# VHH binders against Leucine-rich repeat-containing protein 39 (lrrc39), part 17

Target 1, 343 residues: Leucine-rich repeat-containing protein 39 (lrrc39), of Danio rerio (Zebrafish) (Brachydanio rerio) (f1r6i3)
Amino acid sequence: MTGVTVCCGTVNSIKALWETRIKKTKDDLKKEKEQKDRRAVGRLTGAWEDRIILAKLKEKIVTEEGRVILRIEKEEWKTLPPALVQLSQIQEWQLHRIGLQRIPRFISSFQSLIVLDLSRNSVTEIPKEIGKLTRLRELLLSYNRVSYVPEELGCCENLEKLELAMNRDLDELPTQLSNLKKLSHLDLSMNQFTTIPDCVVNLPSLEWLDMGSNILETLPDNIHRMEKLHTLWLPRNELEYLPDNISRMKSLDTLVLSKNKLRDIPPLMEGMSNLRFVNFRDNPLTYDVTLPDLNEDVEEEENDREMFGREFMNFYIQEARKRGSQNFTSVLNVMLEGVSETA
Short names: E, the ipSAE of ESMFold2; O, the ipSAE of OpenDDE; V2, 0.75 times the mean of E and O plus 0.25 times the DockQ between their complexes.

## First folded at step 8 (VHH; framework vhh_8h5u_2)

Design p2 (from n4 with P62K; at its last look DockQ between E and O 0.73; V2 from the best seeds 0.75)
Fold by OpenDDE, look of step 9:
Structure p2 (fold): chain B 343 residues (1-343), chain A 124 residues (1-124)
Amino acid sequence: as target 1 above (343 residues)
Amino acid sequence: EVQVVESGGGLVQPGGSLRLSCAASGFTFSSGSYAMAWYRQAPGNQHERVAIITSKGSTNYKDSVKGRFTISRDNAKNTGYLQMNSLKSEDTAVYYCAARYWGEYGYRPEYDYWGQGTQVTVSS
């Protein structure tokens, strides 16, 4: 009679194990279903949100002169919604003072983009995807926080205008920017450049350059390579001298050098016949030269002073020559007198 | 109050070395867009920029000091440095530390903060 008892305990243990497994499996399935449902609801909610966002974005689209423009101003948009990618036909972004912190990587989807104006935001990075915008003509990023310009920007072969003013920490440009063969307008003002970068000097179509309010100490000796440059803004830097080759810039019409540390004006600049506007104001020039006809009392509008800049320049150069020659003659005379006394 | 204080100047023989320090208080070099520069003024001369370091750490030197002077910054100590090697008599000057700040709403045309300077005399 003794043999039957052992089998019942093992069966109960097996049953308990199976029940536990079944319960666990049921619980896991329930969790999985709940997760799926949550994911589904999340997707639906996300899709709905995207629709709302898209609708809002569409309201911000305007058509001007046949161009499709996204215009957003003075709204709080720290980031651009991914739904924006559905509007890839947009040709211009005009986003100002929206607190934008990042240019989205999906910017590469906007192949028709001609103007990207994100001025007066908080953009910290230009994504490498910018190089995919081959139709881009204008990139305006002034008054942002861009610290580096990606080399891929050099791939924007149709870029004509680049504005990077007041990006605080910007102090270098990638060499690849020299590939921008159509770039005619460049604003690098109010940054931390110590010189004009070589890549800028090598821009073949550059006509307008603003390097004002940087920390320039010197200009490149090869500055004359900028053959098409007609406007050069260099105010509020620390330039102590100008290279002689500046006189070789035949296209230069406007040169603003106010508030630098210039001690002299290169004599060769007298030959710059195309230079119409030159401003040397607030430089510690060696010679104190006042134009005879400039009555002290005429609060001449800043504009009028610029008109007299060329005259000032020429007059200064002439005076410098006179005084330099006199100094030479005086030194010669002193030397001659010294020799005569010893003979 | 924002202050910049130079130290480390002194008398040194030609060929000698000095390390100048620029201690900043009231601001941090790392908390904004600051460039730090060393200027020097010899008697009868104007201030000349000897070295500058940008907020990102790029450096630029006057030609006369290239290879001899090194500008650096320790953000943790909020201190700038100018290591001066192979000093020459021509390096005799008062050395000033200056910081320029690029604020959100603009820039100042001049350096925002100047120290009182430290005398460096190179003499045999």
Scores: ipSAE 0.873, ipTM 0.953, lowest interface PAE 0.5, mean pLDDT 89
Fold by ESMFold2, look of step 8:
Structure p2 (fold): chain B 343 residues (1-343), chain A 124 residues (1-124)
Amino acid sequence: as target 1 above (343 residues)
Amino acid sequence: EVQVVESGGGLVQPGGSLRLSCAASGFTFSSGSYAMAWYRQAPGNQHERVAIITSKGSTNYKDSVKGRFTISRDNAKNTGYLQMNSLKSEDTAVYYCAARYWGEYGYRPEYDYWGQGTQVTVSS
């Protein structure tokens, strides 16, 4: 082990090093203080902006019959600011024609939400966070740009009404939608569905279904599993026939089939005692059938219902039986006459 | 001119194949909510939908052609297709393509574009 000798020249070098480090440390501390000051000002600016935005949002809050409602109409809000979560007690969003482009992922913070009405916006996506809204009763997204429905919507166990009309490109639904045990009202009109999805047929509480203005060619043979369905809107599709099991839909009160490609009417529909309004207008039915004189005092709409409604349906079914039997008899007579002549 | 034009029809033996094309001009399939469909009509029969492909690419087929026909669309080429395999004499018909439009009020046939048809004949 060894002793160390320190020369006078090295002491000066050490002193210079210390002074350099001291100056550098002072400069570093000054820079840190300036940075801390800039950050503090940034936090204050953000807090003021949040308060301004919250004040604007609070002006949009109304309380009606004990419900706290966020109401914005015909005012541009392409996105909703995160500061909105400070108002998470809101029970209804009524946001119409605001140009909203997305449902924010922070929607999950709104655990009191009962109605989410975003009709007539530009929403392209329903976030998976929608599944956290277990108190949600109504989701209204008609006239948007939603092309996909997430599986997590099936977690909204209290959902009673789902409207997705006029999203134009929507053509399928997740199988998990059948988990919605309380869903009674479903509007899928004005989209590109080619079938009624199995998950819809399996909805146990469905009472009202609109799939008008889609591209349905057939209905499922098991359509009668929708035991509570009382209103079925199917106008402006390409249905070519109805399954015989439609006659087993004993709750069906209203059935609109106008502007389809139907050739015939299932004879068993004659026995559907709850069916009060049915519309077969503008279908290429095989037989030309005309009812007796129309009542001139009745409005055109009511006359059209009568002409192509339940009375028309029953008359058509009976005429189809007559003409089918008569046509078969005529063919048989010609065949028998031909055999006799040939002998 | 805004239109769709079919091509690829012809005479084929049973079991043969044809590929029908539907070329769009004056509009683009991706500029709106268009479904592309193929229809056919044999003499004395009404039009029947053979296949449809939605704007998102979901397909649906008539039961009588399922597994034999394949509909597709190429939005970059602005063209739809119907690949017809294992052809049968019952497939003999005039085939029409349609670009079916969904606007603000749903499907409205006055906004559709229809071709004039191409003959497919399956005969030995």
Scores: ipSAE 0.665, ipTM 0.871, lowest interface PAE 1.2, mean pLDDT 83
ESMFold2 (binder alone), look of step 8: mean pLDDT 80; pTM 0.798
OpenDDE, look of step 8: ipSAE 0.867; ipTM 0.953
ESMFold2, look of step 9: ipSAE 0.647; ipTM 0.861
ESMFold2 (binder alone), look of step 9: mean pLDDT 81; pTM 0.806

Design p3 (from n4 with R108E; at its last look DockQ between E and O 0.33; V2 from the best seeds 0.60)
Fold by OpenDDE, look of step 8:
Structure p3 (fold): chain B 343 residues (1-343), chain A 124 residues (1-124)
Amino acid sequence: as target 1 above (343 residues)
Amino acid sequence: EVQVVESGGGLVQPGGSLRLSCAASGFTFSSGSYAMAWYRQAPGNQHERVAIITSKGSTNYPDSVKGRFTISRDNAKNTGYLQMNSLKSEDTAVYYCAARYWGEYGYEPEYDYWGQGTQVTVSS
């Protein structure tokens, strides 16, 4: 008679376990509901905040000459709100002195953007998303803190104007910028370039270049490849010489070389017939040349000084030739005299 | 006040090596925008830039010293260096360290800071 000790596991213990499970499930459901409600409230509050922000942004939109422009000046906008993406029809950003630190990644949503002017801010980085702006014609980022230019900027095929003046640490450009076939205006002044980058030399449409106030030591020997360049600003650098090929720049109209370390002027520059404005002021040129009749007393407006630049250049080259020929004659004479004494 | 002080100059034989140091004060290599350069001046010649390093660490050398000279910096020591190898008689000069510093308020550096120089003589 093997007594099947029916372990009456007390119905009460099972009930208690079930009650605990039910309670736990109810508590979990309540927590989930509360979390969901909090999320919902957060979404609602966020949506409302977005509406307010959007309304504020809309007040900053102006239409000029048929262009939709976001214009913000002298307001504290360290960051741009995500709600701005709802205004993707904007064609021009004009944001100045707003303390902007970052270009938002959602910039890629602005496919109609033609002008991005963020001059005089604190932008430290150009996002890669900039390359998605295929209609962008002008990128103005002067007086910022951009240290690197992304290669994706080369994807902006319609870019005509690029300004990166006074970005302090900028010292190189990606090779991909040579893909900017329509770029005609480039300002790289007041940075840390040691030469004109190859990608810049290879820009087929470049007409205007400012490399002033950098640390240039040399110009590229292939500078003549810049066939359309008519204006070249190079003041306040450390150039010691000019490449002979500079004379091959047939489109060059304006060349500013003031405050460099130039010791000489290439004689071939005399043949630059299109060069109307050239400035060699404040260079340690080998020959001291004074133009005749320039009355010291004429407070010559900076503009008038530039008018005499070509004359100065030509006069200098002529004087250099005269002196060089004299030196050769003197050396020849000394050599001839030495031969006569030995003989 | 920004100051730079050169050291490490001396007499060296042709083909020898020398390392110059530039101790910087008033700014740090770890922060801010700057350029540090080495210049040399031989008797009767103008100052020639022989090396430069940017804030980002990009370097440039003239052809006269390219491959022989190396500019570097130690941020921890706030010191710049010029390693000179394969020295030649024509390298004889006073060597100067110069620093350009961009302050927080982004205007053109008004001043370049120069050291007093250190003599390097390359002679047999």
Scores: ipSAE 0.766, ipTM 0.908, lowest interface PAE 0.7, mean pLDDT 89
Fold by ESMFold2, look of step 8:
Structure p3 (fold): chain B 343 residues (1-343), chain A 124 residues (1-124)
Amino acid sequence: as target 1 above (343 residues)
Amino acid sequence: EVQVVESGGGLVQPGGSLRLSCAASGFTFSSGSYAMAWYRQAPGNQHERVAIITSKGSTNYPDSVKGRFTISRDNAKNTGYLQMNSLKSEDTAVYYCAARYWGEYGYEPEYDYWGQGTQVTVSS
């Protein structure tokens, strides 16, 4: 379109200039208002953030079976705000999958805590202040990144359950852990333990121990000091033999040793009359043993347990005695062409 | 290429010493949760673990070598070591270094790196 521009006198040209100035003024005011809003939020963040955060935290409090519980699940809280101490009468923290990176030092203000469940987070450290929680019964930190347990945990005299499964780098415990006279349940699975620590063997009330998926090569000779232990899970380690004293664990009911490097089963284990379930599956045992008279109709899972359970253990021990005697006799008395299968 | 390579093997007389090295390439020991272990295998035997050092530096040894072998790691040099002292004829084997990985489900053997082995022979 071949229009000519007229510089002076047109209402549309003056209108356009005025509209441009009005827009610029409105944009300036909008920017100024946005800056003031950001500054105001910054000035009041400490006070009103605490009140807002505390109100949100109070919405997460439930009462169940007479306990006051802080429950947060699948919501991102990498840190916990200090305002939380105003709720120090909480008896349970149940904070799952919230991305928590540390247990705050102010945990010591929560003197009423019975259960601290921080499973499936990113916690890297248990603070020394944990030792102030003398009413604590359960500390659950499985699926975190804890690599060190402070000696002050031994001050939690009422602790009954400690779970530290899947913390990847955890490989030792403080000697003071043996001070936990009520600890009955200990889960240390999926870590880098090379031994069962002496402090664990010295726990007087321990009933349940899981150290599966570690790198254990041997068990301590004094393992029988664990007189109340009824369940011992040790699958997926590198155990090559069992100490003879394992037969002295009179309370042992369940022993899982699958996926290790065991070549033999100590004969004295035949006398462990309290041992109800034992699993030797996936070990390079010297002799092949098949249980007699198995019912073809049993479920695969039930049948599999019998093949590697107590009945299997006893039959293996009996067969090892018989085959050892026959092999010795054959070597001394008669030269045989064939040899037994070596592995 | 991502691998670990052993070196330092050889022929020694009984009572002698050797220091084996395990050099990592294509990855760093400090970049993840790695335990480092030394295994040995004599003909007709299974692999025997003779030393392990965890990602945090804790060590363990079987009775057969305890007091004679020392494992160490230098993450800055990306190298592990096995110092073998007071060697016996029973120590004759191929020695393998392994970098053993801990991931989301604990030990994850599919992410392990195993060396090709270095021969150690203890004889006259």
Scores: ipSAE 0.613, ipTM 0.855, lowest interface PAE 1.6, mean pLDDT 82
ESMFold2 (binder alone), look of step 8: mean pLDDT 79; pTM 0.792

Design p4 (from m5 with R107Y; at its last look DockQ between E and O 0.79; V2 from the best seeds 0.74)
Fold by ESMFold2, look of step 8:
Structure p4 (fold): chain B 343 residues (1-343), chain A 123 residues (1-123)
Amino acid sequence: as target 1 above (343 residues)
Amino acid sequence: EVQVVESGGGLVQPGGSLRLSCAASGFTFSSGSYAMAWYRQAPGNQHERVAIITSKGSTNYPDSVKGRFTISRDNAKNTGYLQMNSLKSEDTAVYYCAARYWGEYGYPEYDYWGQGTQVTVSS
């Protein structure tokens, strides 16, 4: 045997090992303390930033006629900070030309919102959280980049006005939009709609619809389901024909059809007693008709209304009867019956 | 030079198929908000829109061709297509491709039209 079988060690060696362990423990505690201090400083910095942002936001709050309004115009706010939630009593957002890119999902915290006006921004998406805003009456997103409307918008049961003009790529709406029983004003102009969606036709309270500057080729045969519609703007589309049922739109007062591809005018429109303003200017109507009784003493603007308005419409229909074709003979019989019923 | 050019027309028997192509040059379909449409015109008639595809890819067709014609676009090839199946003699016409642009001014500013390609459906 080699002499010593016991593990070699000395008091000095054991002391050195003990000192090494003590040093390691001290170093670990120092590292932990430094990490804790760095986290504490980070939290204080964040709290300062939140207070500064909140103070800036509070400067943007105004009160007008008892409403609390967040108003920011022509000042860059591409995003809205979460600290805004602390001001959840705001009743109107009026944020114009601020470059806003997104409606924050925390919008659901603003249960007092009545008006959300984000016109002329860069908003690309309406979040599903919009559906939590059951008091919302107006959603204004014209001149943005919205290409999709979530079905949850149908949960905004008090919505009265929806504007989505000039979002350029918007071409469809969710069927749930018909759940908006109070919606009376809808602007979908300057988009890529190829038809009036069924959900729009089924809106029970719709009074005003603008779908100008879209790519409509036809109107739905059931257009007359819009019983309260008094104003219909359809200029700058590709309409070739109007459905016969348009004559059944009892509330229709204003119908703008300028710059379409209309060939003819439905003869039963002669009986539309509430239609006060109609515009057929710049359509390739089959007959070139000019009103024989121009009033030379009347303003040019009033003459223009007469040239392409209701008087023009009625004269066109009468002239089409005179030029007699198989189709016009059938229409003439209906028109004679219609006139008798309106006496 | 900015233009669209159609190709793929020809003579076909009733019940046959053709695929029309619409090649764009001088602009790209992906560079903005463009819709693409196919129109046709028989002698003595107005242009009839037979298909349209929006910038998002939504399509619409009149009843006269619905279920028989399919419009598509391949933005990578800068080309649109019209697949025409179950052709009838009444489909005989010159077919035109058109591209429509939505710019900053609130309604379409340009229509780019091709010169047309003849489709003849005859026994």
Scores: ipSAE 0.599, ipTM 0.839, lowest interface PAE 1.6, mean pLDDT 82
Fold by OpenDDE, look of step 8:
Structure p4 (fold): chain B 343 residues (1-343), chain A 123 residues (1-123)
Amino acid sequence: as target 1 above (343 residues)
Amino acid sequence: EVQVVESGGGLVQPGGSLRLSCAASGFTFSSGSYAMAWYRQAPGNQHERVAIITSKGSTNYPDSVKGRFTISRDNAKNTGYLQMNSLKSEDTAVYYCAARYWGEYGYPEYDYWGQGTQVTVSS
């Protein structure tokens, strides 16, 4: 009767191992479930927060002249909430003095956006996603801290107005901006431009340009390529001379050159019949010319002074011609006197 | 007190080279929007800007000095430089360093000028 000592010990060890495995699996599943639940709660909380934010944003939406406008002013909004993308039907952003530091990348979701006005904020960067806004007509970013303009802005084919005044460090524009065929209004005042960029000169529809309070030393020789330009603001720069080709700007109506370093006025400017307003005030012009009838006492409103600008210009050019002719005669006389002494 | 001090001027022969330095104190080129420029004034002439460097480091030169002069700055040393090569007699002038600050409000102006350093190019 050979008693089969069934090794009961091995079965117990296997059982224990299995129980440990089962326990571990159960624990892992529990942890996974808890993680899922936490994620779910987090999502729910996030969704609720988004709803509250969305409700708040909806209160900031106004409809004017059939346009849906997001208007926020003098509120502290350093960043725009992602929930805003749910309002992609908005056609205009008017966000002023809200301390905005960044244009969100989700701006590309606003395909109906026509006006983006973020003037008087702290925006440091224009995102590349701006180029996705093909319906954008106005981009207003004056009084910000934009140091670079992305080349993708050139993809905004319907852009008509671009304002970048007082962005302090802005000193260049990407060549791709010349692709803005409808751009008619450009404000680059109070920046660090040393010249008018070629991309600006090549804008076919540009009518209005402000380059005031930059550090311009020269104007481009091909400035006449801006055939539609009727208003050019160049006050408070360091221009020493004007190119002769400025006289070829037939559409130019208003030219402000006050507080530069201009030494002379091109004689060809006399032929600019469309030039109604020209201001050469506070330039070290070679000839001191005073218009006889300008009574010193007429606190002439800045506007009245501009009306006399053309007269001044013409008078100056005439005087310059007179004096130049005299100098030639004097030199000729000196030469003739020298020849008479040697004979 | 904000101060700008030029140095490095002197007598040089035509074709020679000089390096001018502009040491700034009381402000730093790295702390804000600053442009630095070099001007020169010959006797009987107006100040002429011969070089400028923007906050971002873009440079501009008039045709009179283009290819011969190079403006640079060392932010760590808070010093600007003007390397002048292939000097000509017409480059004889007092050279001034100027710094312009773009504040939050108003129009930018050159706020700070040095006393100048004499550069004489003569055989």
Scores: ipSAE 0.850, ipTM 0.942, lowest interface PAE 0.6, mean pLDDT 89
ESMFold2 (binder alone), look of step 8: mean pLDDT 80; pTM 0.801

Design p5 (from n4 with S31E; at its last look DockQ between E and O 0.75; V2 from the best seeds 0.74)
Fold by ESMFold2, look of step 8:
Parts: C-alpha cells; structure tokens; sequence
Structure p5 (fold): chain B 343 residues (1-343), chain A 124 residues (1-124)
C-alpha cells in the first residue's frame, strides 16, 4: 500500500473533513436562524400591540382651530397605555366618563398640554409630575375621587382654571397653591371644607370662587384680601355670620349665601356699591322682613328672587336699625316712667 | 335600623370633664364619605355646632369651645366621641350627634342621621 493507497486515503480524509465542517456550519446556521426568528417574533408582537393601541388612540385625536385634542367620552379606559407618550404633542386631553383611575406619571411628557379635562372619572390622586406642565391653563377634575392636591400643582405657573368639585373627601389644599399667580377660576364645591383655606385667600388673581355645599361655619376675617373676586358662591354651608371685612370686597358683584345659618346681615354691606346680586334665601334671619311692594300674583320664582336680593338686603338692614332703636328706646322709657312716679 | 345613639351625658361640676359617645349602627363610617358632628341646644338658644370631624379626620371648632372640646372617631368601632374638658355652666345643653353624608351632589341634610340627644348639666 503504499504510494497509491496513501493518495487515496488522503483524498477521502479531506472529503470527510469537508463534509463534517459543512454539517457543523449548517447546524450552526439553523440554530442561529431559530434564535433570530424567536427574537424577531418577540419584537414583532410587541411592536404590533403598540401599533394597534397607537392606531386606536390616533382615531381619538381631533384638530380644532389649530389645537390637537385627545377626545374620549363614555368609553372605558381605566388606565392610559404608555404608547400614548408617542403622541406627546397633544394640547388638550378631553377624557370624560371613561372610568379613568389614575393620571399616569408619564403625563410629564406632554409638555404642550394646555387643557387637562378629566371630569367625571374615578381619578384618586394628582401625581407630582403635574408640576412639570408649565403651559397648563386648565385642570378639570370635578366628579372624581381626589382627596389630596400635591404641592407641585403650585408649579403650574400658567394655570387659570382649577375645578375640583365633588371629590367628596377633599378638605384641604397645599399652601403652595397660592403660587398660582394667574388662577382666576376655582371650583371647590361639594367637598368637606370647613373653612376657606389661607392659600385660597392669598390667590392674587382669583375672580370666581365656588365653595358651595361644603361645611363652612365661618369665613376668614381677612377675606377682603381677595381684591379681584367678583363672584363668590357659598350656598349650602353652615355660616352663622359674615365677617365685617366682607364689606371691603370692592370687586364683589355676585354673592350667593342661600341655605346657610345666618342670623343677621352686616350693616356695612349696604355700602357695597358694586354688589349687584346677593342671595340670603333660606337663612334663619332674626327679623322677618317683607318688601312693601311684593305682589302675590307674580310668579313665585320671581318673588323669591326679589325678596332675597339686593333690595331685600338693604331693607333688612334698615329694619334692623329701626327695631334696635325701638328696643333701646322702650327700655329707656320704662326707666323714665319709674323716675316720674318717684318724683 | 340605621341610627346613631349618644351616651355619656350627666351632671358635672364646673371645671369637670365628660366624654360623649356616638355609636352608629346599620351603616359604617368607612364605607362612605361621612363627617361626624356634635351640636348642642340649651333652653332658649338655637342649635350650635360645637365640633366636626371630616371623613379624612380634619377637625373644626367654634371659639366658644376651642381648646376645651376634642372630637374624634374610631372607624373600627363605628363610633365618634366628644371629649369635653374645663366645662362651664354655659356648656349646659342637650348634645346631639350627627353623621353627615356626602353623596353625588355633596352634603344634603336630608341624608343626615341624628341622635335623640344626651343631657349635659354643669352646675355646682
């Protein structure tokens, strides 16, 4: 075997090595392809789910007068998907009756937001990230479950309107709310406030305040610091008296005090020349006063407004002065009568 | 039956203390938005709110009792309390407990539960 056999053996061994190398390469390529396919399928299904969600969200976007608005109503969205962040150019969220339970922390990505309207949902808290929304002008959270307002809301320096009506357990606000230098409209009605918080009294631009249907017993003595307030709604509270300084509220145009426990009307209110509408209906005022020209044949609603409006207020104050003088004079006459009988 | 019942009234000397209790049955404070309040009425006077504690535990008192009266609530026992210290003859009154409910449109008095009252008399 010698010369020819060696050559034959060499060729066969080379062929075997070549076939083994090819088989190992093919096996390696097969394993690589299977691993690549698994990775690709994972990426595709995740990307597909994001695309489906994003497409659904894009159907909810409308453009009105140059504003990009996300509008969802009466459709269940207990949470908002993170894919929403890809639409961070949205300027208004108008999400009503969707059962929303949380304002997502990624709200901070929506730096173009001007209006955040989440009225009539199930939101339980306002995240601190709200403070990153420095362009926000309106935050509407009435008819939710918010029981705390974070101090970071005071960082929303352009906020003009804040509505937190009917959050049921809300009874306090952070001191930092007074930092909202542009806030002109504040609705805190239908909550459990026992007083008007100091931070509200210190709002420099507040023009409209509703604290109706709370449990206010008194108003702060410094209420007159609200120099721009023109409308004050306080019906359905437990107010027993008004502070004397209320007469110093020079901008006050509308004051509703119906269904309280007021016993009297401060006499200095007679001089409030800017006060055009005032309502003292359903208060246990000390004197029963009837306007002289009240017609019985006029509709009951019209008579009620006239009976408890500005004319009523002024007439009541004048009548209280008369009856106060009569009581004092009567006591004096009794003293004089006794002296006359002695002398 | 759904109700609140006061207890703990009595006769005390000026400077003394009393603790009133308001036990609720037929409803639970923790399952709703309830505030608890104490009112009093002396002969010839109107009802006066002397203490309120909100569903979150915030309290408020009129100047006439501030610093002397303390309201509290124990949701686990479904009971509210009024601790009255440094009592004066002017505190003589019937004391009423009220459970006040916040519904869809806020507080409405037609949903309040009122007790029948417990007499507190402060005299030497």
Amino acid sequence: as target 1 above (343 residues)
Amino acid sequence: EVQVVESGGGLVQPGGSLRLSCAASGFTFSEGSYAMAWYRQAPGNQHERVAIITSKGSTNYPDSVKGRFTISRDNAKNTGYLQMNSLKSEDTAVYYCAARYWGEYGYRPEYDYWGQGTQVTVSS
Scores: ipSAE 0.629, ipTM 0.859, lowest interface PAE 1.5, mean pLDDT 83
Fold by OpenDDE, look of step 8:
Structure p5 (fold): chain B 343 residues (1-343), chain A 124 residues (1-124)
Amino acid sequence: as target 1 above (343 residues)
Amino acid sequence: EVQVVESGGGLVQPGGSLRLSCAASGFTFSEGSYAMAWYRQAPGNQHERVAIITSKGSTNYPDSVKGRFTISRDNAKNTGYLQMNSLKSEDTAVYYCAARYWGEYGYRPEYDYWGQGTQVTVSS
């Protein structure tokens, strides 16, 4: 009677192992379900939040002259919500004094955008995605904190107006901006430019340029390449001289040079027939020239002073010629007298 | 109170080198929008800007000193520098350090801070 000692111990160990495995699997499944449920709830909550935000955004949309405009003013919007992408049909952004810190990367989804006005905010960066906005005509970013302009902005082929005034730290532009063939208006005032960038000089359609209140020391010698430029604002810089080629700017109508360090006026500027408004006020010009008919007592409105700018310029140039010729004559006379005494 | 103080001026022979320092107090180069510049004034002449460094660190020089002068700043020390090499007699002048601040409303003349100047004399 060979007692089959059924190793009951092995069965119990196997059972225990299986029970542990089952428990682990159940626990894992429970965790997975809980995670799924949390994800689902998070998605639902997110979707609901998005709906609320979207509804709020829709209230900020106005239609003017057939354009769909997002207009937000004097509200605290540090960031724009992702839900805004659902309104990609918007053609114009007008967001002012909302404390915006960043232009969202999803800006590229707004392919119909014609005007992006974010003036008077706290934007620190222009995203590269801006280059995807090929229909963009106006980019207004004045009174922000933009320190760099991305090269991709040069891809905005329809850009006509660019405003970057009072961005404090802006001191350079990418060369690719010369690709903006339709850019006619450029405001770079109140920044830290030391010269007019070459990419700006190479803009074929530029008509209006403001470089006022920068730290310009010189103007480019090839400034005459700006053939369509009719208005040039250069007040409050450190210009010591003007290049002779400025006289070759045939379209130039308005030139403001007040509060610089100019010592002289180029004589060739007398030939600038299209120059109607020129202002040399508050420059240490070599010759003190006063226009005879300008009664000191007429609190001439700033506008009236500008009207006399051309006359001043011409008078100055004439006086400079007279004095220069006299100096040459005097030096010549001294030289001739010296030769006569030695003979 | 914002102050800038120049140092390092002196007598140097033609072809020599000199390094000027500008210690700034009352503001930090790492904060805000500040440009630093060096100016010089020779007797009978106007102030000439010989170097400038922007907030971002871009530099500009007139042709008269280009390749010879180098402006730099140490933000940790809040000090600006002008390295002058290959000095010429024409470089003889009082050198001034200036800091310009761009406030919320832009530049104003009252935001220019000038030092007292340091004499640089280049002579044989």
Scores: ipSAE 0.857, ipTM 0.948, lowest interface PAE 0.6, mean pLDDT 89
ESMFold2 (binder alone), look of step 8: mean pLDDT 79; pTM 0.795

